# VH-VL binders against q58102: the designs that were tried, part 18

Target 1, 198 residues: q58102
Amino acid sequence: LMDVHVLFSGGKDSSLSAVILKKLGYNPHLITINFGVIPSYKLAEETAKILGFKHKVITLDRKIVEKAADMIIEHKYPGPAIQYVHKTVLEILADEYSILADGTRRDDRVPKLSYSEIQSLEMRKNIQYITPLMGFGYKTLRHLASEFFILEEIKSGTKLSSDYEAEIRHILKERGESPEKYFPEHKQTRVVGLKKEI
Key: E = the ipSAE of ESMFold2; O = the ipSAE of OpenDDE; V2 = 0.75 times the mean of E and O plus 0.25 times the DockQ between their complexes.

## First folded at step 4 (VH-VL)

Design B7 (framework fv_gimsilumab)
Fold by ESMFold2-Fast, scan of step 4:
Structure B7 (fold): chain C 198 residues (1-198), chain A 122 residues (1-122), chain B 107 residues (1-107)
Amino acid sequence: as target 1 above (198 residues)
Amino acid sequence: EVQLVESGGGLVQPGGSLRLSCAASGFTFSSYWMHWLRQVPGKGPVWVSRINSDGSSTTYADSVRGRFTISRDNANNTLFLQMNSLRADDTALYFCAREGIYDYVWGSYDYWGQGTPVTVSS
Amino acid sequence: EIVLTQSPVTLSVSPGERVTLSCRASQSVSSNLAWYQQKLGQGPRLLIYGASTRATDIPARFSGSGSETEFTLTISSLQSEDFAVYYCQQYYNWPYTFGQGTKLEIK
């Protein structure tokens, strides 16, 4: 079985990516990134146990999310900052792992690497980067996730979410900013159970 | 469960110095922002100083800036407040407090110590 | 700084009564408002955060409501251990500030 390391938030998309990769014959290892600001990885650890996959928390330099916070303040919205963090994370992980994957969807605008960015990353680092959900739209992904998972809806940033947003929100508060000023109110979904064997 | 225990308060003359300590237990100290707050009898708490998880960022109330220094020792789960050039209006009960780590709890203090009294008098 | 004004300053009540405490902010704090209980000789205890979410191990008789500038803490059936000073705190804008407190006294 080929090992694949999946960027994992505990949400429906990264969970579904891991399930699809397992069905394709890979051996998924889930990786949650933490920047040492808050322990936002705890919910992802719980979800990984539910899914039955190996899980690891990797701590990266907090300067990455500090730069992201600066970008948000300068640009007045989070898109470029989230993109910067995601690309930086993939660059760093590519030094350790030969097959990387994440939950990027067809309809995502950010975080999402362009074709040329993917090609550059794969060639420079000699890795494979897999986005299992890239061929599917929102409606299909919601249907597939609902068939496999029992989902909990949570407001982004209100619990220990394992996405990049949680720690970036904390840094913004340190700088005297209200994260709600920059991030629109939206909801995240967390996998809290399985409806069927994966 | 979570415990915070302050020590180091006492009676000191104007212009003197004191070092307060806060011993933390029952949680991963290095994951939390920590604060010092003070309270005079009959009034609400007033924020004094803040330090982030790794100690790289500190902030002070205008009334204490340049005189007080907050620091932490994550290896020994201890928070400190070095107080120099003490004035009569620094007299208060000093609390260490943990800032909550959830987005909605950030900025609220989910656990406090019992307080250590500081009296500045001649 | 955002100023929080609590009312009433003092309230004399008997066990079993329903108690309502108010906190008004000088500008909108959205839902970034916490309530604390402080008993004599003790540090404050977090009761409510996010205007309406009970903190861990806080009894169901405590509830919070409100948003923007007007907030309320309600104790549905006052118990003997609830006599204390109650403070609201905003964490919408730095520096984080507290109200002046409402003292609950035995009638």
Scores: ipSAE 0.000, ipTM 0.462, lowest interface PAE 14.7, mean pLDDT 85

Design B8 (framework fv_gimsilumab; at its last look DockQ between E and O 0.03; V2 from the best seeds 0.00; counts 0 for: pae O 13.1 > 2, placed apart)
Fold by OpenDDE, look of step 5:
Structure B8 (fold): chain C 198 residues (1-198), chain A 122 residues (1-122), chain B 107 residues (1-107)
Amino acid sequence: as target 1 above (198 residues)
Amino acid sequence: EVQLVESGGGLVQPGGSLRLSCAASGFTFSSYWMHWLRQVPGKGPVWVSRINSDGSYTTYADSVRGRFTISRDNANNTLFLQMNSLRADDTALYFCAREGIYDYVWGSYDYWGQGTPVTVSS
Amino acid sequence: EIVLTQSPVTLSVSPGERVTLSCRASQSVSSNLAWYQQKLGQGPRLLIYGASTRATDIPARFSGSGSETEFTLTISSLQSEDFAVYYCQQYNNWPYTFGQGTKLEIK
């Protein structure tokens, strides 16, 4: 089996990406990024165990999310900052891994690389970048997730989320900022069990 | 044999606090997600709180969020529920329950304790 | 949240009789349904999970069937120790929810 390293947050999208890749004949290795701010990777670890995939936490430079926090304060909107972090993470990982994947969806706005950006990344780094969910709409993905997973909805902004936002929020708080001013409240979905074999 | 034994219930005034304990035995406690549920006489069980295997993740029902805290001591095979700012509508029989793992399928409560009664009254 | 409705609320039966309990979900829960027995003064006991799989040490007289929104628990021949309250529970969507219960009492 060909190994694929999947950026993993423990959410339904990254989980579904891993499952799809497995079904396609790949060997998924789940990677959760941590920037050394808080141990936000723990929930992802639990999800990885549920899914039965290999999981690794990679610690990157705190300066990356520090810059993200600066961007958010400046723009009063988290989108560009999240995009910056994601792109930076991909660039770094591309030096170590030949096949990268993530849970970017068709209908996602951020983070999401453009076609040109993907082409550039693949050419420059000589990697394969796979986005298994890009061909599916929101309704379809909801259905697929419900077929494979037992899901739990969690309010955003918790220190437990294993995405970029968790550590960025913490940095903002350290700076005396209110993350709620910048991040809209939304529900995040976590995988807490399997409904069928993968 | 799997066994769960709740304790710590009793009578308390509104605004008071209680700490419930659940002693687990007969299984690898640290491998299971644990729950607190409560039941009013004549009604079905209602979920209160959940904690993952190592305690790094906790969730709460809306009705108790900010007032209750679930925790666990895996070294001593014990589950806890700290209940603060208690209200009359918190009156119920409180159960600890193990979330079963059956071929990677989660969601059932496969073992329960006998429950500990909590009465909030002036 | 998903609402589970059980019927009947109370059922008076005699030992040896066949008993059928119903659980209806407000939306599809696939096969992610469990049944519990609760006797007076005791905690619930898991009987069935996955709609139709008996839990450990559950007598063969208990069986579960159904999918999506309609589920049934059957006791083929009621024993004296089976008089209790029975609950269904879905774990398809968080939060997991219980039915209001069906009480089996002696006729």
Scores: ipSAE 0.000, ipTM 0.532, lowest interface PAE 13.1, mean pLDDT 92
Fold by ESMFold2, look of step 5:
Structure B8 (fold): chain C 198 residues (1-198), chain A 122 residues (1-122), chain B 107 residues (1-107)
Amino acid sequence: as target 1 above (198 residues)
Amino acid sequence: EVQLVESGGGLVQPGGSLRLSCAASGFTFSSYWMHWLRQVPGKGPVWVSRINSDGSYTTYADSVRGRFTISRDNANNTLFLQMNSLRADDTALYFCAREGIYDYVWGSYDYWGQGTPVTVSS
Amino acid sequence: EIVLTQSPVTLSVSPGERVTLSCRASQSVSSNLAWYQQKLGQGPRLLIYGASTRATDIPARFSGSGSETEFTLTISSLQSEDFAVYYCQQYNNWPYTFGQGTKLEIK
């Protein structure tokens, strides 16, 4: 019925968001952002094929993630930089697509738009911005993901991922910084199979 | 239950030295960035120093750089602040505080100790 | 560094009243603002982060709002244990800074 463009990393949350939107009657189109630094989008392409959704990679100006690296060096924390990149990506996509979605959860810290930021984006760009997971708690999301997906856990920075972190880490290395100083070890999940029809 | 307990405060002369300790319990200490802050009565807390999870990165407020040294002992769940060349304007209540790093949330100090007083006067 | 200005500096109120405290930043801090409660003889207690998200085990009567340079903390029905000093803190730009505090006193 209605096309929705879903920011997609191939992780649990973006995949579940696409599934929920499909079940609600939308036509999901998955979008992975790349900044031309490294071919980090390949993980997301593999997962999109597994899920059976149409997928495209959109290459944006690497200056966006260069500025993110500047922010990380200045602040010594990745949060403001990740937030900046996400908001910039949404502003750019909003010029092209009228219904955008991502996998932001209620319990997320960053990237996450506040209510007033969402309202501003929607009004200024005349779009709909959908966060299908926002109304669910962590336990519910874990249960739903386990019903649909076969998951693989990986440590961040040990395998190529399609989130913003991968290319930002690479830029930090080019600048002589150690990304591990700014990005503490954490786990990420990748969808590697389906348990249930979408 | 997360708990932070500062100790080692007291009265010292200008130019003297003092070593503060912060005993941590109820969480995986080695996974968190830790801070020292200080507070003068009637004012808000002021940041003093921070240290990352493994102690490889430290930074200091300009007013204490070169005089104070933050360190940590992850085996014994203890944070330290070595204060040298103390001045009267270092007089304050000193707190250790935890920052939540593992959720990409790093902007708040989610747990604080009760504070240890430091007085620098002749 | 970013200066946070809280108002009022002192507020005399009675239990049961609705209280609104303000925090103004000298520059935009987006939504990177936290609120703390500090009672006499205690360390600060985190109430709100991200401008509007309640920390763990914080009663629902506490709520936060605002963005950029203007922020508020609201206590919908003041309880006797809520008389304390309240601080805002920005974590948008390093070093992170606190406001000067608002003291809630019994009227």
Scores: ipSAE 0.008, ipTM 0.491, lowest interface PAE 11.9, mean pLDDT 87
Fold by ESMFold2-Fast, scan of step 4:
Structure B8 (fold): chain C 198 residues (1-198), chain A 122 residues (1-122), chain B 107 residues (1-107)
Amino acid sequence: as target 1 above (198 residues)
Amino acid sequence: EVQLVESGGGLVQPGGSLRLSCAASGFTFSSYWMHWLRQVPGKGPVWVSRINSDGSYTTYADSVRGRFTISRDNANNTLFLQMNSLRADDTALYFCAREGIYDYVWGSYDYWGQGTPVTVSS
Amino acid sequence: EIVLTQSPVTLSVSPGERVTLSCRASQSVSSNLAWYQQKLGQGPRLLIYGASTRATDIPARFSGSGSETEFTLTISSLQSEDFAVYYCQQYNNWPYTFGQGTKLEIK
């Protein structure tokens, strides 16, 4: 079995990515990134335990999300900043792990690496980068996730969210900005149980 | 009981070569990432190299890259470190160590050997 | 590379004393920190992982605490077999790194 290290939020997409990789014969190890701003990793730890996968919370330099907050204030929307954080995270993890994966979907705009960015990362770091959900649209992914998982909707950007958004929102508040000015209100889906054996 | 036993150290001249071995027992060797670390007396251990469970992926500290080669023989539960172009600053006690997994988290070195001394001197 | 700084470098103590050893990280390592004991002529022995969890067969007198950048190893009542060098190790960022060690010796 070949080890794969999966960026993991506790949400349906990263959870489904781990399940698919297991069914393909990989040995998934889940990684939740934290930047030391707030303990937004707790729900991801619970979900990893429910899924039965190895899991590690890795704390990276706070300056990464501080730069992201600066970019959001400058650009007035979060896309480039989230892309910057995701690329930086993959770059750092590529020094340690031979096969990286995440929950990037076919229809995602951000975070999503271009072909040239993927080729550059893989060649410079001598790694494999896998996006197992790239062949599927949102309807198919929602259907597949509902077949395996008991799902719960939660508000994005809350203290309990394990995506990059939660800590970036907190830094924006510290700088006297209203995160709602930049981030649209939306819901995210969290895995809270299993419907069948994986 | 888990055991790791290193061998192959010795005295060698600068530019020489040594092959270190680590014999593993008491666990499923093929399921674990393995590491070589070295230690100079009075200082902490320093990571040298690591290898994944099937041997398909290896990484090296900058100071030894291109000179050292880590490999493993899962059929015989043995880890190796081939050391070429040895320098005086490679002098150290060399340990093999197993990367453990505790409470589903990886990264600590849960078992180490007793070390094999390598001295590079003219 | 994350630098771990241990203090004190050397500590002279008597059996029965409570001992505290510190480890400071140059940047946050969450709880991804382990403590090891190394005796003369032996390899390191894992004492604590995850900053605060005792490894198998480690006596209850050993305890770990801390998070982020500041960590402490405590020995509640020092025994004669505890005289050794103690190292902290972070496994948050690659490459994994160790502190320089704290040596416990008899007064």
Scores: ipSAE 0.675, ipTM 0.872, lowest interface PAE 2.0, mean pLDDT 90
ESMFold2 (binder alone), look of step 5: mean pLDDT 92; pTM 0.936

Design B9 (framework fv_gimsilumab)
Fold by ESMFold2-Fast, scan of step 4:
Structure B9 (fold): chain C 198 residues (1-198), chain A 122 residues (1-122), chain B 107 residues (1-107)
Amino acid sequence: as target 1 above (198 residues)
Amino acid sequence: EVQLVESGGGLVQPGGSLRLSCAASGFTFSSYWMHWLRQVPGKGPVWVSRINSDGSSTTYADSVRGRFTISRDNANNTLFLQMNSLRADDTALYFCAREGIYDYVWGSFDYWGQGTPVTVSS
Amino acid sequence: EIVLTQSPVTLSVSPGERVTLSCRASQSVSSNLAWYQQKLGQGPRLLIYGASTRATDIPARFSGSGSETEFTLTISSLQSEDFAVYYCQQYNNWPYTFGQGTKLEIK
């Protein structure tokens, strides 16, 4: 079995990525990144237990999300900052793990590495980077997720999310900024149960 | 029952070489990341090297990089550590250990061997 | 590297006593903290992982707590076989690191 380390938020996309990789014969290890600002990883821990996959929370330097917050204030929108965080996380993890994966979708704009960025990362670090959901259209992705998972919609700001956004929002508040000025209101989808054995 | 048995330690002069082996049994060896750690009497364990499930990725502590090589033979359930250019400060009891792979245990070492002593002196 | 500092360095206790061992990390390790017991002439034995989860076949008298940078291992009623050195280990950041140990001695 080949180990694959999957960036994991507890949401439907990263959950589905792990399931697909297991069915392809990989041995998935779920990783949730935290930057030591707030304990935003707890929902991901709960979802990992539901899925039955190995899971750990990796704490990275708080300065990464502090820089992200500065970028958001400068650019007036979060795209470049989220991209910076995701690329930095992958660069760091690539020093430790030979096969990395995440839940990046075809319709995502950020976070999403370009082909040249992926090629550069894989060549410099001698790793494989897998995005299992890139080949699936929106309808197929929703159908697959609903076949495997019982999903719950979570309104932004009412529960701690396990993505980069939660800790960046907190730092923006510390800087005297309203996160709602920069981040549009989102409904996030969380895996709260299984419909089928994985 | 999970069992790890180290062998190959001994007395060697500075600049010499040793090859350590770790025989694994009682589990699917090819599914686990394996590690070498060392311990000086009276001190805590120190991580030395790691190898992933299929042997395609290895990592080393800064102090041994370029001198030690970790490898595995999944067909025979055996982990190896080739130690070259040995120094006095490599003297320690060397352990192989299995990294846990389920629930939240991964990252911890759920099973260790008994250790094999390596002494580097004139 | 993350440095783990254990306290006390040595603790003299009698069987039946409640003991608490501490481990402090130089930066947050979330809940990715394990505790090991090592007896003379043996390899370490995993007691606790994920800061608070008992490993397989570990007696209920052992419990772990804490998160981020402050962790404790508690033995509720010390048995004679529990006299050993105890180590904490973080697996949040690479490289994995261990504390210097706490030695439990007979009073």
Scores: ipSAE 0.000, ipTM 0.470, lowest interface PAE 15.8, mean pLDDT 85

Design D2 (framework fv_socazolimab)
Fold by ESMFold2-Fast, scan of step 4:
Structure D2 (fold): chain C 198 residues (1-198), chain A 119 residues (1-119), chain B 109 residues (1-109)
Amino acid sequence: as target 1 above (198 residues)
Amino acid sequence: EVQLVESGAEVKKPGSSVKVSCKASGGTFSSYAISWVRQAPGQGLEWMGGIIPIFGTANYAQKFQGRVTITADESTSTAYMELSSLRSEDTAVYYCAREGDWGDYFDYWGQGTTVTVSS
Amino acid sequence: QSALTQPASVSGSLGQSVTISCTGSSSDVGGYNYVSWYQQHPGKAPNLMIYDVSKRSGVSNRFSGSKSGNTASLTISGLQAEDEADYYCSSYTSSSTYVFGGGTKLTVL
């Protein structure tokens, strides 16, 4: 079995990515990134147990999300900052793990590495970077997720979120900013149970 | 404002079971974890387990696995803790407590339910 | 059970400062960085005072938290009579559980 380390939020996309990789013959290890600002990883831990995968929380330098907060204040929207954090995370993890994966979808705008960024990362670090959901349309992914998972819809950036947004929102509040000014309201779908074995 | 209201005191025989309730009011119930923490007379706090209602499954301290069952009813915003095979050393005040926004602390506590196990 | 290590009692005079330690391991206090502190008066439920280094709203600035390695500390400056209570620390663990300290009885002399 080839170990693959999957960036994991407990959401439907990263969860489905892990399931697909297991069915392809990989041994998935789930990684949730924390920056030491708030303990935004606990719900991802719970989902990982439900899925039956090994899980760990990796703590990275708080300065990464402090820079992200600076970028959001400057640009007045979060896209470039989220992209910066994701690229930085992958760069750091590539020093430790030879096969990385995440839940990037075909129609995602951010975070999403370009083809040239992927080639550069893979060549410089001598790794594989896998995005198993890239071949599927939205309806197929929704169908597959609903076949395996009990799902709940939540507002992004709330208690149920384990994405980078939660800790960035907290830093913005510490700086006297309202995160709601910068982050659009959107829904995130969280895995809270299994309908069948994977 | 968030409040947790627990059920009334119980006196039980050894070998029986007890089920304590904790009704939450104010704020969101489904996405906030509720934990159960007990305190024997003159002793410290001991975590038993907790549940996030939308997940429907509970986590338990190893000491209580097999004896404790924690459940939640989202329609009534009520969490429950059932402890079976009671012994005299289970005599304690049982608290429910809501975990804070990110779950590593307990920001609201119930008033406590006294359970006395006597023969 | 398997409680974090706190001194059983501490004492200080009015206006003095006291520090209560809470020692665990890398699988709790050292690993999770979010130790919380609770004040309990006789016959009452515990009250959250501090989570990590942040104070609960309405808690006096006389209370502060710190952490170094596997040990967290609660410091109370300018001791007042009303501070006399039991104090408990708590930490999340690598087993996805919580553990409490054994508790410290603070006496204000």
Scores: ipSAE 0.214, ipTM 0.725, lowest interface PAE 5.3, mean pLDDT 87

Design D3 (framework fv_socazolimab)
Fold by ESMFold2-Fast, scan of step 4:
Structure D3 (fold): chain C 198 residues (1-198), chain A 119 residues (1-119), chain B 109 residues (1-109)
Amino acid sequence: as target 1 above (198 residues)
Amino acid sequence: EVQLVESGAEVKKPGSSVKVSCKASGGTFSSYAISWVRQAPGQGLEWMGRIIPIFGTANYAQKFQGRVTITADESTSTAYMELSSLRSEDTAVYYCAREGDYGDYFDYWGQGTTVTVSS
Amino acid sequence: QSALTQPASVSGSLGQSVTISCTGSSSDVGGYNYVSWYQQHPGKAPNLMIYDVSKRSGVSNRFSGSKSGNTASLTISGLQAEDEADYYCSSYTSSSTYVFGGGTKLTVL
């Protein structure tokens, strides 16, 4: 019925968000953000095809992730930089789309907008921002994902990753920094198939 | 060191099919896309299709849709390209090529398999 | 899809520079950041030289890439006899496929 544009990485959480929004009566359109550094969106395209949702790659200004890299070098950890990128992406997309969503979880630390930040974004841009996973605990999300998806666990910073981190890591390397110095080794989960129809 | 090794030359009759293999060694197989590219004698490179083994699905160039099938066997780290309803115009060298990590490029190539279609 | 547009041939003298263009549309070259370039010697498989502005490890600094709008370019400086080969560009497309250029034969005089 109502179109919703979902920030999409091909991972478990953004995939589950799209499924939940469809079940609620929305018409999800998946969008993967790219900053023109590396083509980290290709596997997200494949996952979107498997899920059966419309998908688009949107290219934003490279300066956003260049600033993120500067922040990481300055602060010695990636949290504030990832938060900056996510907030900036939502601000830009809010100029184009009236209903935005993403895979933010209750137990996430970053990226995650505060209530005040959400209220400010919605009021200034006259949009609706939905985080469908915020109402669920970790156990419930794991159960739902396992019911719908065939999942593969991957190391962060590899080719199966389509998050902001991939392009930021590349810029850090271009500047003579080792991304591993700033980003801890972390596992991500990709959706590679369906166990049942959505 | 990553290496792609293709199967040997084939001579086929018009109307038959050919199945070429590409065995990968050195490195991870399942998450890397493998493309098939052919080159007719004296002609340029022509992309046919690709598969990412972990997803198990393949996509193809319009010209070959319905006549080419690309598959992968993760247990043997081998990709296959089968081309059916062969015509003399299908005489070419067939290459497999691995897509790079984040690039829209082919970082490793097989040595090529010559397929000759003649009566 | 239709092949990307490359000149059929280019030539240059030893020590000079040559540039090979590769022109597409917004659905391929203009829409994606990586246009890759391949060198092919007679009887050999293609070899990756450049992806966008980055060159493959071990490739001479004489090779460089650039892209503006719907056109990508490969520049070879300080031409050497061994550079004589066919050169192909390639781009990802909005249809999740790849397209190659028609190829350019480089002659070193």
Scores: ipSAE 0.087, ipTM 0.689, lowest interface PAE 6.1, mean pLDDT 86

Design D4 (framework fv_socazolimab)
Fold by ESMFold2-Fast, scan of step 4:
Structure D4 (fold): chain C 198 residues (1-198), chain A 119 residues (1-119), chain B 109 residues (1-109)
Amino acid sequence: as target 1 above (198 residues)
Amino acid sequence: EVQLVESGAEVKKPGSSVKVSCKASGGTFSSYAISWVRQAPGQGLEWMGGIIPIFGTAKYAQKFQGRVTITADESTSTAYMELSSLRSEDTAVYYCAREGDYGDYFDYWGQGTTVTVSS
Amino acid sequence: QSALTQPASVSGSLGQSVTISCTGSSSDVGGYNYVSWYQQHPGKAPNLMIYDVSKRSGVSNRFSGSKSGNTASLTISGLQAEDEADYYCSSYTSSSTYVFGGGTKLTVL
């Protein structure tokens, strides 16, 4: 089996990416990124156990999310900062892992690498970068997720949210900014159980 | 706004079980972890275990594994801690505490439930 | 009972500063920035003072936290009579559990 390291939040998209990669004959290893600001990986740990995949938390330099916070204050919205963090994470992980994957969807604007960015990353780092959900629209992803998973909505921005946003929100608060000024209120859909074997 | 209200004091005999409740109000229950922490008379704080209600999955301190069961009922926003095979050494105040948004700490505490184990 | 090491007692005079230490290992205090501090007055539930090593929970700026290696510290400056209480540290662990310190009784002289 070919090992693939999947960027993992415990959400439906990264969970579905891992399932699809397993069905394709890969051996998924789930990776949750933490920047040492808050322990935002707990939900991802629980979901990984439910899915039955190997999981680890990788701690990266806090300065990455500090720069992201600076960008949000400058641009007054989070898009470019989220894109910066995601690209930086992939660049770093590409030095250690030969096959990387994430839950990027067809209809995502951020985080989403362009074709040219993907080609550059793969060539410079001599890796494979896989986005299993890139060919699928919202309706197909919702259907597939509902076939495999028991889903719940969880408040965004808490320590149980395992995306980059949780730690960036915390840095913004440390700098005297209200994260709600920049991030719209939303709920995240999280995997809390299985309907089928994977 | 967020409040944790624990059940009333209990007097139990050795060998029996006790079940303490912790009702949460004023915030989101399902996604916040609830821990149980006890304090024997004149002693320090001792973490027993915790649960994330949405998963129903509990973690336990090794000392209490096999004797403690922590559960949550999302419909009533209530967490429970049941301790079996009670000994006089289990006489303590039992606190529930909610883990915070910003990390691994306890930002809201229940008032404590006194459990006395005596014959 | 006490997995993290704290002094059993510490004392200071009104207006002075005191520091309370909390020592663990690389699998708890040394491995993470997830140390919290609690104040407990007799007959009452603990109250969160400091979280994530150094962040105040809306308490007076006289309270500050720090960490070096395997030891976290709580410093209270400008001691006041109401600071007299028991203080506990807590840390998350590599086993996804919590451990508390044995507690420190602070006496304000």
Scores: ipSAE 0.028, ipTM 0.617, lowest interface PAE 7.6, mean pLDDT 86

